# VH-VL binders against Increased recombination centers protein 19 (IRC19), part 31

Target 1, 188 residues: Increased recombination centers protein 19 (IRC19), of Kluyveromyces lactis (q6cq02)
Amino acid sequence: MVLIKSRKSIVTATNVCINSSSKFYLTEEQVQSLGDKEFLTASYRRFLRMRQFISKRQMVKESYTTYLRYKFKIEDFELKRSKLLSVSGMSAMDFRSSVQKSLCFLIKAFSISDAYSKDMIDDSHKCKKIIKNLLTVDYHRNRIINRSSNMYQYYRKDFTFFTDGQNIGLKQFEENLMRLNECLGTRL
Below, E stands for the ipSAE of ESMFold2; O stands for the ipSAE of OpenDDE; V2 stands for 0.75 times the mean of E and O plus 0.25 times the DockQ between their complexes.

## First folded at step 13 (VH-VL; framework fv_disitamab)

Design m1 (from k6 with light chain Y94R; at its last look DockQ between E and O 0.22; V2 from the best seeds 0.00; counts 0 for: pae E 2.6 > 2)
Fold by ESMFold2, look of step 13:
Structure m1 (fold): chain C 188 residues (1-188), chain A 121 residues (1-121), chain B 105 residues (1-105)
Amino acid sequence: as target 1 above (188 residues)
Amino acid sequence: EVQLVQSGAEVKKPGATVKISCKVSGGTFSSYRIHWVQQAPGKGLEWMGRIIPIWDEAYYNQKFKDKATITADKSTDTAYMELSSLRSEDTAVYFCARGDWFSSGYSFDYWGQGTLVTVSS
Amino acid sequence: DIQMTQSPSSVSASVGDRVTITCKASQGISSWVAWYQQKPGKAPKLLIYAASSLQSGVPSRFSGSGSGTDFTLTISSLQPEDFATYYCQQYDSRTFGGGTKVEIK
């Protein structure tokens, strides 16, 4: 019956942890019944609240906030997906479910508890490595892009760099991340 | 709703191999842990191993390490367990089960119906 | 591996009785124990997870308690459908207890 407790909070994956009273979770009721504006606000607030568990370092907190703002306000996920996977259809996972699953992925990544089972610790480590990697990639991309609006279009909006042989490593990273999203039903 | 449907009963001779399937529906297969459990006739439950399909990571109870091979096919949402070099003591019902962090803390909240494997002599 | 010692191995009981089943772990496992019910010819069914959390759809007459090494499953008022075998399981190495068969007296 405990939602989160570790230092300041912990995440326990019990049946009652998914309640609408949780400050860190999106319940099935919230996914199904909130209006669009309210859902986006509740979602963004929960993702932002995770910042306190990701790092004590201001630089990392700001990188996460920048990543979050890009994902919520700017990224055309379906365009990105279609270009990376060379597909013409919409993703099968509905938007609200994918947001909920993305939040759960972050919760798993940054939940810390001495009381967790080995399986929970193992999953936390795996999720954490993925999030740390994507934040590192995003941080370095941001340093490069901010010098030109043409670079912003190229990397962030139309994803032209996917066809450019000059960015193989970054493209491969984005492909792998998108394949992972397909498997998990997330939109990281 | 999540369902796990296993392949049908099998009768084998000693030394043979059997491959049991476990198809998962009603969710994102790759994100679950899929476990295998043996129940010999009149006996209790014994955990054999599990796979995490998204990572292709199989892990085994030491007792079953050289008897069982656990795999998954993400394209068909199906987990498999192959038992090799069958002996009469391998006669049992074999269950697949799932574990999910947020539904049940990785306890086994959904089970397949079981597959009886009978090894003569 | 963590050994789970389950007691008793069987219980003869009447409808309405209070039944208590225990599991003892060979070392501390916090609250990471699940309890399952199995009827003959059927797959096990999850009752309790994380020692004391009731699975959705399970009647409130079932409860679990304990932490560390000693865990209990309690059926407060036994019903006809509760005659079955019950297993505990620890989450770390996934070892099951030996089972407790609850039979009609």
Scores: ipSAE 0.482, ipTM 0.784, lowest interface PAE 2.6, mean pLDDT 84
Fold by OpenDDE, look of step 13:
Structure m1 (fold): chain C 188 residues (1-188), chain A 121 residues (1-121), chain B 105 residues (1-105)
Amino acid sequence: as target 1 above (188 residues)
Amino acid sequence: EVQLVQSGAEVKKPGATVKISCKVSGGTFSSYRIHWVQQAPGKGLEWMGRIIPIWDEAYYNQKFKDKATITADKSTDTAYMELSSLRSEDTAVYFCARGDWFSSGYSFDYWGQGTLVTVSS
Amino acid sequence: DIQMTQSPSSVSASVGDRVTITCKASQGISSWVAWYQQKPGKAPKLLIYAASSLQSGVPSRFSGSGSGTDFTLTISSLQPEDFATYYCQQYDSRTFGGGTKVEIK
């Protein structure tokens, strides 16, 4: 049931949907013309604008913001990839493309309302579920880090715990997520 | 370059079953959706269904839900469509097509060459 | 299901002409409409996606527009290779229009 409809969003009892998704994308022209730093900044801003659609819960929004900061400022994605997948070399996916696809993935998760076909709705819901699970796991990760500062190195810096077998559940999640990224060309 | 290559033309009798293949190359098979589209002779295009290989989930046009079974083999990057209980009305060219997850949305950016299925007594 | 009424069913035109094809949805739909070109004996080719986005490699003489229920494909200056049948497609139920054959005048 739709509770509030605005130019930017449709708010239902259970979720918030994007009404005009085009505003959250970077244009191809922008992607081609921007330098690396500008591209990252612009992309980050787009991700940040998506915060309002992630959840009605403030806690989840905060988790999302924290995760974004980690992804854009801290994470060594290639290192993480190499350790999780036991592979050498760089990802075959272009960096900019992977960021754009990730943003698209996120937008897709929150841009479909009940007015769409079942196929589109189901697809959107699956994406949404993946995002929600990701944030839930990240929330848990942060809780662990807060209990032990040493764990920050494992979870955020060098991912050494992935090699030592600690926290196998988390490791498995990260592995699966990385495999998903390999398949989709994303860097979620 | 992304290519979709379909199996060859089929001639079947009424009541028979046929299985068409669509091999995808030049891209990550699991990252896309494979669709099937029917085109009867001299007629337009009709969407039949799709499969998401990564999730191994098929979705069908209601018109074809009892006619077509769509599957995918991720190990060979091949999608399949099986048509059962063939009738003369099933005579058509069948296309597989790729749906881009991100760029083109739910449109079909690459197509197979088509497979003619002829049903005749 | 959503129906897409495409018009005209056929159009005769000359090289250099402006050609406009219209698709009308039976109800309001998203702006997710695609346009395809199909030549005899060949598979359709994607021209426009998301109502107005030009597919990579497609000439700029092709353009798409529309929202709500009305969508249009425009060929600004028809070229010899453009004689073909064109189809619209809406994303919501992936219904195609009936097609428009662009023929030589």
Scores: ipSAE 0.532, ipTM 0.824, lowest interface PAE 1.2, mean pLDDT 90
ESMFold2 (binder alone), look of step 13: mean pLDDT 88; pTM 0.919

Design m2 (from k6 with heavy chain S31Y, light chain Y94R; at its last look DockQ between E and O 0.03; V2 from the best seeds 0.00; counts 0 for: pae E 5.1 > 2, grease 19.8 > 18.9, placed apart)
Fold by ESMFold2, look of step 13:
Structure m2 (fold): chain C 188 residues (1-188), chain A 121 residues (1-121), chain B 105 residues (1-105)
Amino acid sequence: as target 1 above (188 residues)
Amino acid sequence: EVQLVQSGAEVKKPGATVKISCKVSGGTFSYYRIHWVQQAPGKGLEWMGRIIPIWDEAYYNQKFKDKATITADKSTDTAYMELSSLRSEDTAVYFCARGDWFSSGYSFDYWGQGTLVTVSS
Amino acid sequence: DIQMTQSPSSVSASVGDRVTITCKASQGISSWVAWYQQKPGKAPKLLIYAASSLQSGVPSRFSGSGSGTDFTLTISSLQPEDFATYYCQQYDSRTFGGGTKVEIK
């Protein structure tokens, strides 16, 4: 019943996030000492490794991979934050720490064990619901934009859609997600 | 820096009610579990229950389910525990505590200073 | 609920002594144990989480070990500020051990 395992022991999500040097998590040494390129590469591989735990359905795996590439290669997170929250300047969140915590959030979402406490199970269910909702929203957004340069800029790069009344639900979703990120120190 | 500040000591008669507050400052309140712990005079620590303020989700140790009511006010970042039908055995120090969602597991990083409740005739 | 049996109930020790406190779970709980220090009239302080992870700001003379059912807190060289009561706690039911008072000899 444990979804994440190692050759030497059964590894639960909480143990992975706290103590383990497993292939699923970024260690504090990696956060502090890797060069920028190595850090991004190690991070990206760990997020990709979680793909198999998110869903067995190929369409969902592809949606996740597309979302992951957008987050790593394209999104200007600080621009998005500033427009949604009507603030200027950088967030209080350290970049490398926020990546590490985002990975832990994903691990918590999709790791299940009979040894989990009620709080651990509750957190897993809440994280999973949030991840599945954001992938659903992202899938619908991808269907709408038709990959044209103008629509891509509008929805994905400059976030102009935050100011038109036709996208209120999507804007509210993005605001809620950004407030969650502020609270947890993540970059979902 | 995160701080938990509790309301002051209370002296109550048997049968009365007391409501203890726990204000969280220097960090986020709404997504973190706020726990309550009883320590009777000369005794150990006993977990009473917790709340997740954003979802108003309280969960109790069965021993305390009919004694304690745990609530939260998200607008003031304050958790509350109300103790009803007080008896002399309810005389104790009551602590609030929280953990960090990521780094300390579900153990308690931060503690309030404690609130002494004395129940006597 | 998982019962946590802590021993000994008290220890008389001198500054510089090595002190070992044990906590046994009534069933396997992996590494889901925390250790706290409490001084009279004060709130508990987290020392160790997840059985062996040292909390930030805690001196390295404190260490934790164990997995499954048997867990140990060790103070390698007791200091004057370490005379206190120590509690283990398991995550499942939030149950605390009965405590171990470390007193001066």
Scores: ipSAE 0.207, ipTM 0.687, lowest interface PAE 5.1, mean pLDDT 82
Fold by OpenDDE, look of step 13:
Structure m2 (fold): chain C 188 residues (1-188), chain A 121 residues (1-121), chain B 105 residues (1-105)
Amino acid sequence: as target 1 above (188 residues)
Amino acid sequence: EVQLVQSGAEVKKPGATVKISCKVSGGTFSYYRIHWVQQAPGKGLEWMGRIIPIWDEAYYNQKFKDKATITADKSTDTAYMELSSLRSEDTAVYFCARGDWFSSGYSFDYWGQGTLVTVSS
Amino acid sequence: DIQMTQSPSSVSASVGDRVTITCKASQGISSWVAWYQQKPGKAPKLLIYAASSLQSGVPSRFSGSGSGTDFTLTISSLQPEDFATYYCQQYDSRTFGGGTKVEIK
């Protein structure tokens, strides 16, 4: 049941959905005209604007923000990819495209209401679940990092744990996530 | 319900160009990919290319890269495919189909009714 | 490019029969294989996605299985409305199989 409808969102008892999703995308002109730094900044801002849709829970919003910071400012995605997938070279996926697809993934997760077809709803729900699981795992990682500072290197910097066999569950998660990224062309 | 409605049959002479349309309704145009598939008479299905409307990003089967041009109009939720330098071998039914990159989306869950393009002298 | 070899090209069967169609990839692929049904003059209809997931609205008599290079579509009990041509598709290059026509015996 829809509780609140606004120009920006549809709020239900269980979900907050994007009503006008177009404003969260980068325009084609922006993608073509922006320099790398400007593109990243613009993309980052759009991801941040999505925070309100991630969850009603403040803790989850904070986890999301922390994760974004990691993704945009800290993570060496290609290094992570190479280690997790045991591949050499850079991904064939265009960087800007992968960022846009990631944003699209996120938007899709929170844009579909009960008014849409079942398949669209299902897709949206699956995307949402992936995001929620991702943030849950990240929350867990952060807890571990807070207990031991050296774990930062493992989980955030050089991903050495991917080679030493520690925390196999986290490694497996990262591997699966990276495989998902390969399939979707995203960089979640 | 999601529907893809294509433009009507076309009869063209060799060397001509044809542009067929695929209008999507009942769903969001921006979140899905529109694919085009060729089916020659009595033959199987062959993927031609796709477009991501939200980014106006088209990708082609190498076989059709010089034959087909795929575009989209987000304002009308319509995808287009232009076939140039038509030959008799281009005589076929052309389908548009909706796809995604997730869930059932790697597959084509909704199809247009097809557009017959006949190329004859 | 990945090739999808579909077999048989045609099969004659009766109502109630179990029908199995096979699709073999030229190389190992992920489980991103779809199956379609096409009737004359109509567009293909998605039956199975991700090798084994049943599309919404499709009867349970249809099932998909397989991994690696070998994938199968099974109709457990053929119904009159199931006489059609079936196609497999792999997602990586979006290549279709050659098709299998299921005909009335």
Scores: ipSAE 0.024, ipTM 0.588, lowest interface PAE 4.8, mean pLDDT 87
ESMFold2 (binder alone), look of step 13: mean pLDDT 88; pTM 0.916

Design m3 (from k6 with heavy chain G27D; at its last look DockQ between E and O 0.34; V2 from the best seeds 0.00; counts 0 for: chain humanness VH .575 < .582)
Fold by ESMFold2, look of step 13:
Structure m3 (fold): chain C 188 residues (1-188), chain A 121 residues (1-121), chain B 105 residues (1-105)
Amino acid sequence: as target 1 above (188 residues)
Amino acid sequence: EVQLVQSGAEVKKPGATVKISCKVSGDTFSSYRIHWVQQAPGKGLEWMGRIIPIWDEAYYNQKFKDKATITADKSTDTAYMELSSLRSEDTAVYFCARGDWFSSGYSFDYWGQGTLVTVSS
Amino acid sequence: DIQMTQSPSSVSASVGDRVTITCKASQGISSWVAWYQQKPGKAPKLLIYAASSLQSGVPSRFSGSGSGTDFTLTISSLQPEDFATYYCQQYDSYTFGGGTKVEIK
């Protein structure tokens, strides 16, 4: 049950949860029953709708949209995971569940309600810090990539930068994010 | 299906230590808040503290801060509560319970079965 | 800390009766109140959260109301399975009321 307070959501009488058919949330029925194409489309649409809550700054909105497109259309998440964690095989969390949980993470980060309890405010604050930090990191990465097409392969496709010692800070960030993903079942 | 399963009943002597486990199955343990609740014989419920496993962040009721230590192991989806310097007044049933944003807004919607700790000579 | 004063401590009632249990918070807590049912030897069961939201699988004869400091749980028509102890809880900082034992008359 998800509470989002805006003109693009519905709010329960207590502001604790919204209707499960909300345009911002993926229901269990949708995760289990949609065809693959329909699931990807529904998921992408929901992530895109969150753009309006991420920031008022156009630069951040564009960075988010660029990141979202990369995650949905380009990234080989399992390759990234295996190289960062030095493991073989697929993650334990099924793809659709991980997408749903990632959307939930964003919803917690950017939901607005004057009726949130201390626990909800705390969770929202922590999720928001992580999302803002990853977007900042990605913004700077895009600036490097835009200087050379060779850098796109290096940073985005084969992840060579994990092992060559040239990007220790960025690698540590990606490791920490991947460990968080493993614990939460997300694909941030 | 979310389920919280606690370790079995314990009989302890005064001054001893006990560690109660609460294993969570059926969803993502790391994102929960895991709470501990005391119920002394014939008494009501009293909140002791909670942990947020993903952040390794424990917070305690002032009454229990010198008695209880709450930890979590994310790799086994298990929360723990250790009670030290046991006294007869620590005889109680101890429950674990979860709070989660998307279930019931961090109210305690799933509970363990309880662990009876008996402190006597 | 926030105290939850629950009344009455016990009530004797017959099947079909309307039962009302109240909790008063020592300070304003918005709507962050839950109500639990506990039967002997069992863990508590969540009935109501956020003062008035009915938990999934809980019969509609249970209802909650209130905001701020004064909260109520109402059982509109008591059933045989409703004889239990009921606890309110504020879950912003997690204090419980003293409990109300509902007994058969």
Scores: ipSAE 0.610, ipTM 0.819, lowest interface PAE 1.7, mean pLDDT 85
Fold by OpenDDE, look of step 13:
Structure m3 (fold): chain C 188 residues (1-188), chain A 121 residues (1-121), chain B 105 residues (1-105)
Amino acid sequence: as target 1 above (188 residues)
Amino acid sequence: EVQLVQSGAEVKKPGATVKISCKVSGDTFSSYRIHWVQQAPGKGLEWMGRIIPIWDEAYYNQKFKDKATITADKSTDTAYMELSSLRSEDTAVYFCARGDWFSSGYSFDYWGQGTLVTVSS
Amino acid sequence: DIQMTQSPSSVSASVGDRVTITCKASQGISSWVAWYQQKPGKAPKLLIYAASSLQSGVPSRFSGSGSGTDFTLTISSLQPEDFATYYCQQYDSYTFGGGTKVEIK
């Protein structure tokens, strides 16, 4: 059983696998039976449930929520992928699987107790660091966008300017994140 | 279909070194752990170590830390285990196995066919 | 290091029998146990993960239970193809049990 600890409560999950019966996962039945829109909505809700575990800091929670909104409602992942990796075609990973793996990734980041196995703990820590870095970068990105509205196109809409050399650190981060997604089959 | 294909049987002299390969196909190599397991003739299974290719991190059973070196080549989706200073006691079948990050947890859901290493004078 | 004590080391059974194999961990490991089947000359096959989750493609006659230190693999009705050696494994240091050979009576 996996324990998700929060400031006010401890939530348990049966395991850290995608097929877990934990309330934070979608059941296999749901994954198989839901339409695309329903699947996305259900998945979105699961991600939102994780908000309380992301951080004790309200600002970070807000950043997380903002990022989720972007990921689910705005981002063209395939476009982003194609531009960042200079590849054609769609990702090899099934859409639903990638969403589930992403959720599992997030759960792993914040659900593992120190009482579990070394590899579980290590994985959790790595996932957590990645999520924290991701949110930090996103926070920074939003600050830039707020200063200049046209930067929205760079970072949120069509990623056209990622090749212009500006803010190379952000570009490199996004590229690395996309490579990570390719490796893990996620869409973080 | 996911497959782990290991290199062929090896016959070595005492003191020699052998390197076994395990090629993974049918899925993304970097999303998994590759484990190595020893099975001496007529004996049980013993975990030797693992590598996480995406992080390039190897971890060993203390018993095998000076015996085995585990590496991975992400460009060829192949994991390796090198056994040094071979002794007769190292005669065994060695398996590579996959540990999934997500679907099967930290269990080993796919296995190679095994590689027999025979050490004899 | 966590030790896994598996019992019995061997069991003779007939087709249709209920077979129970036990694994005891030297310390609490929650539900982080897997079960494998191995036939002679073959690689092990994953049956159960996370103590009680059935691996895809594995017949439902196989089931796992337990938490903490005591774990059990059950074959509800032994089939001819089930004669093999079974191993438990814990996730912490990936230690295997000693194995249980299920033989034909």
Scores: ipSAE 0.758, ipTM 0.900, lowest interface PAE 0.8, mean pLDDT 89
ESMFold2 (binder alone), look of step 13: mean pLDDT 90; pTM 0.937

Design m4 (from k6 with heavy chain I54M; at its last look DockQ between E and O 0.28; V2 from the best seeds 0.00; counts 0 for: pae E 2.7 > 2)
Fold by ESMFold2, look of step 13:
Structure m4 (fold): chain C 188 residues (1-188), chain A 121 residues (1-121), chain B 105 residues (1-105)
Amino acid sequence: as target 1 above (188 residues)
Amino acid sequence: EVQLVQSGAEVKKPGATVKISCKVSGGTFSSYRIHWVQQAPGKGLEWMGRIIPMWDEAYYNQKFKDKATITADKSTDTAYMELSSLRSEDTAVYFCARGDWFSSGYSFDYWGQGTLVTVSS
Amino acid sequence: DIQMTQSPSSVSASVGDRVTITCKASQGISSWVAWYQQKPGKAPKLLIYAASSLQSGVPSRFSGSGSGTDFTLTISSLQPEDFATYYCQQYDSYTFGGGTKVEIK
């Protein structure tokens, strides 16, 4: 089996998807059979392992880790979705499947091979662009939020900024990302 | 788990239009490539085009660019191919097929059952 | 466009025979070749992708080889259910070969 491992590593579709011993992927058995705590732990470890492929720069790795912590421990995704899309009710995709698909999106973004077909290269490019953009936006947002819990609440917890008319670009980015999540079944 | 089910056979007169559906179940339709393949009676397979539903991005074999229109409806997990200005040489079985990154690297691993379109006067 | 020249167009063989089918691309396509089996009235079935990777559920008597321009599908010991038409495909820009009909002798 070939896994994502370094700048010289090659990942084929079979190498990414098939091996249940893979450190980078969540199997269907894991999605269906793990207890809730074990699933979250296994998921978080796999997302953390992707740090080594996202950037060599320590600042980007730290931004990614901050993003992951926010997504796993703080963000109320369904509240965010409801406010952005003006809908009621839960998303159609179950939580565990959406986490698995989000991980797959990251794997596509940062796996690369000279042996990839043009379709795989195109997907990798598109996924990578989206991940880099969301990390850049998250980095910018973190620089705006001071240590005051009031700004953190405003931007990160209750999403009051969606309606203030002062953050139109950030709101549009979040809205577009949420519509992509609806399309893909992800939770980026 | 993944299954592609196509609409039924059609008999059309020359000049008519037909729209074939391909409903996908058991997967993440929006992230697939949905391809269309023509097989004329007694002949081989010929690729017509594909769509990536999440990007609403259709791409065509140049031979079929003015004949076929490929679309997708993400709300029903269904791809469509419309054939216009039908002629007798358009009589064929039309297949839809799936490509997915994690299943065989975008090769066509799941196929619909085929839809026979017969064009006759 | 990339042309895929498949040969032979047909082969007459007996159960137990070794069957070799070749495909030649008009230009280099790395390993982006798939092989399909099709029986009359049925949809094609994927056998081999990426030139040599066996699809899940396909018997190990099927194998593929090649890279660049020359590709081969081999059936090591033909079984009764293997009488069908076989197609190669390059899936970089989606050209099929002309097909090879494997018939019972």
Scores: ipSAE 0.425, ipTM 0.741, lowest interface PAE 2.7, mean pLDDT 84
Fold by OpenDDE, look of step 13:
Structure m4 (fold): chain C 188 residues (1-188), chain A 121 residues (1-121), chain B 105 residues (1-105)
Amino acid sequence: as target 1 above (188 residues)
Amino acid sequence: EVQLVQSGAEVKKPGATVKISCKVSGGTFSSYRIHWVQQAPGKGLEWMGRIIPMWDEAYYNQKFKDKATITADKSTDTAYMELSSLRSEDTAVYFCARGDWFSSGYSFDYWGQGTLVTVSS
Amino acid sequence: DIQMTQSPSSVSASVGDRVTITCKASQGISSWVAWYQQKPGKAPKLLIYAASSLQSGVPSRFSGSGSGTDFTLTISSLQPEDFATYYCQQYDSYTFGGGTKVEIK
């Protein structure tokens, strides 16, 4: 049994696979039966449920929530992908599958304890580190945007910044993250 | 469809080294965990080790840590296992297998066809 | 390392029979067990993962159960194509059980 522990509750999952009956996953039946809007809403809710496991720090939770809002409501993932990877066309990964895998990625990051296997623990730690770095970078990005509203266009709208070569470190991070997404089939 | 295709059978002398390949297709190679499993003639399965190409991280069964070296080439989507100092006891079929990051967890959902390594004087 | 004791080593059965194979782990491993089928000259095939999850494409007559230390693979109604050797595997160190050969009676 997979246990997700928080200060408030212990949640048990059957496994850490995307086909799990865990409360944090959408069942295959739900995925098949829901319309696009319903699927997104249901997925969003499950991501929000994970907020309590992201960190004990309120600031990090807020960053996570802000990031989720961006990912679900604002981000043009395909545009971002095309800009960062200099590719044409859509991702080969099915949209719903990528969302589910992303959720699984998040669950793996925060649901594994020392009672699990070495590889499970290692994977969990890697996922956690990636999520923490992602949120840290996003926090930094938001600070930059707050300093200059014009930066919002680059970081959240059309990603022109990526073609302009500004903020190389941030660009490199985004590129690496997108490559990770290509590898895993996620949309982190 | 995901496929793992291994190199052909090998016949070696004692003391020799052999390198087996496992080419993966139909998926993203770097996101997999590639395992190697030994099966001696008429015997069961024994896990040897694994590599995560994405992280370039190999991990071994202690029994095989001095016998096997597992590597991966992300440019060709191919995993390798090198067996050194071959002995008659190393005669076996060697399988590569895939561990999916998400779907089937830490089980092996796809397998190569196996490579017979025969060590004889 | 965690040991997986699989039993029986062999079983003779007829088509239509219910077949049960057991694996016992030397220590608690939650539900982190997989089951495989192997036919002569072929690679193993994944049947069950996470103790009870049926792999895609596997017939529903196969089922897995158990948690902690005791795990079971069940074939509800043995079919001709099911005569093979079956292995359990634990996730912790990827060790396999000794195998169970299901033979025709």
Scores: ipSAE 0.806, ipTM 0.916, lowest interface PAE 0.7, mean pLDDT 90
ESMFold2 (binder alone), look of step 13: mean pLDDT 90; pTM 0.932

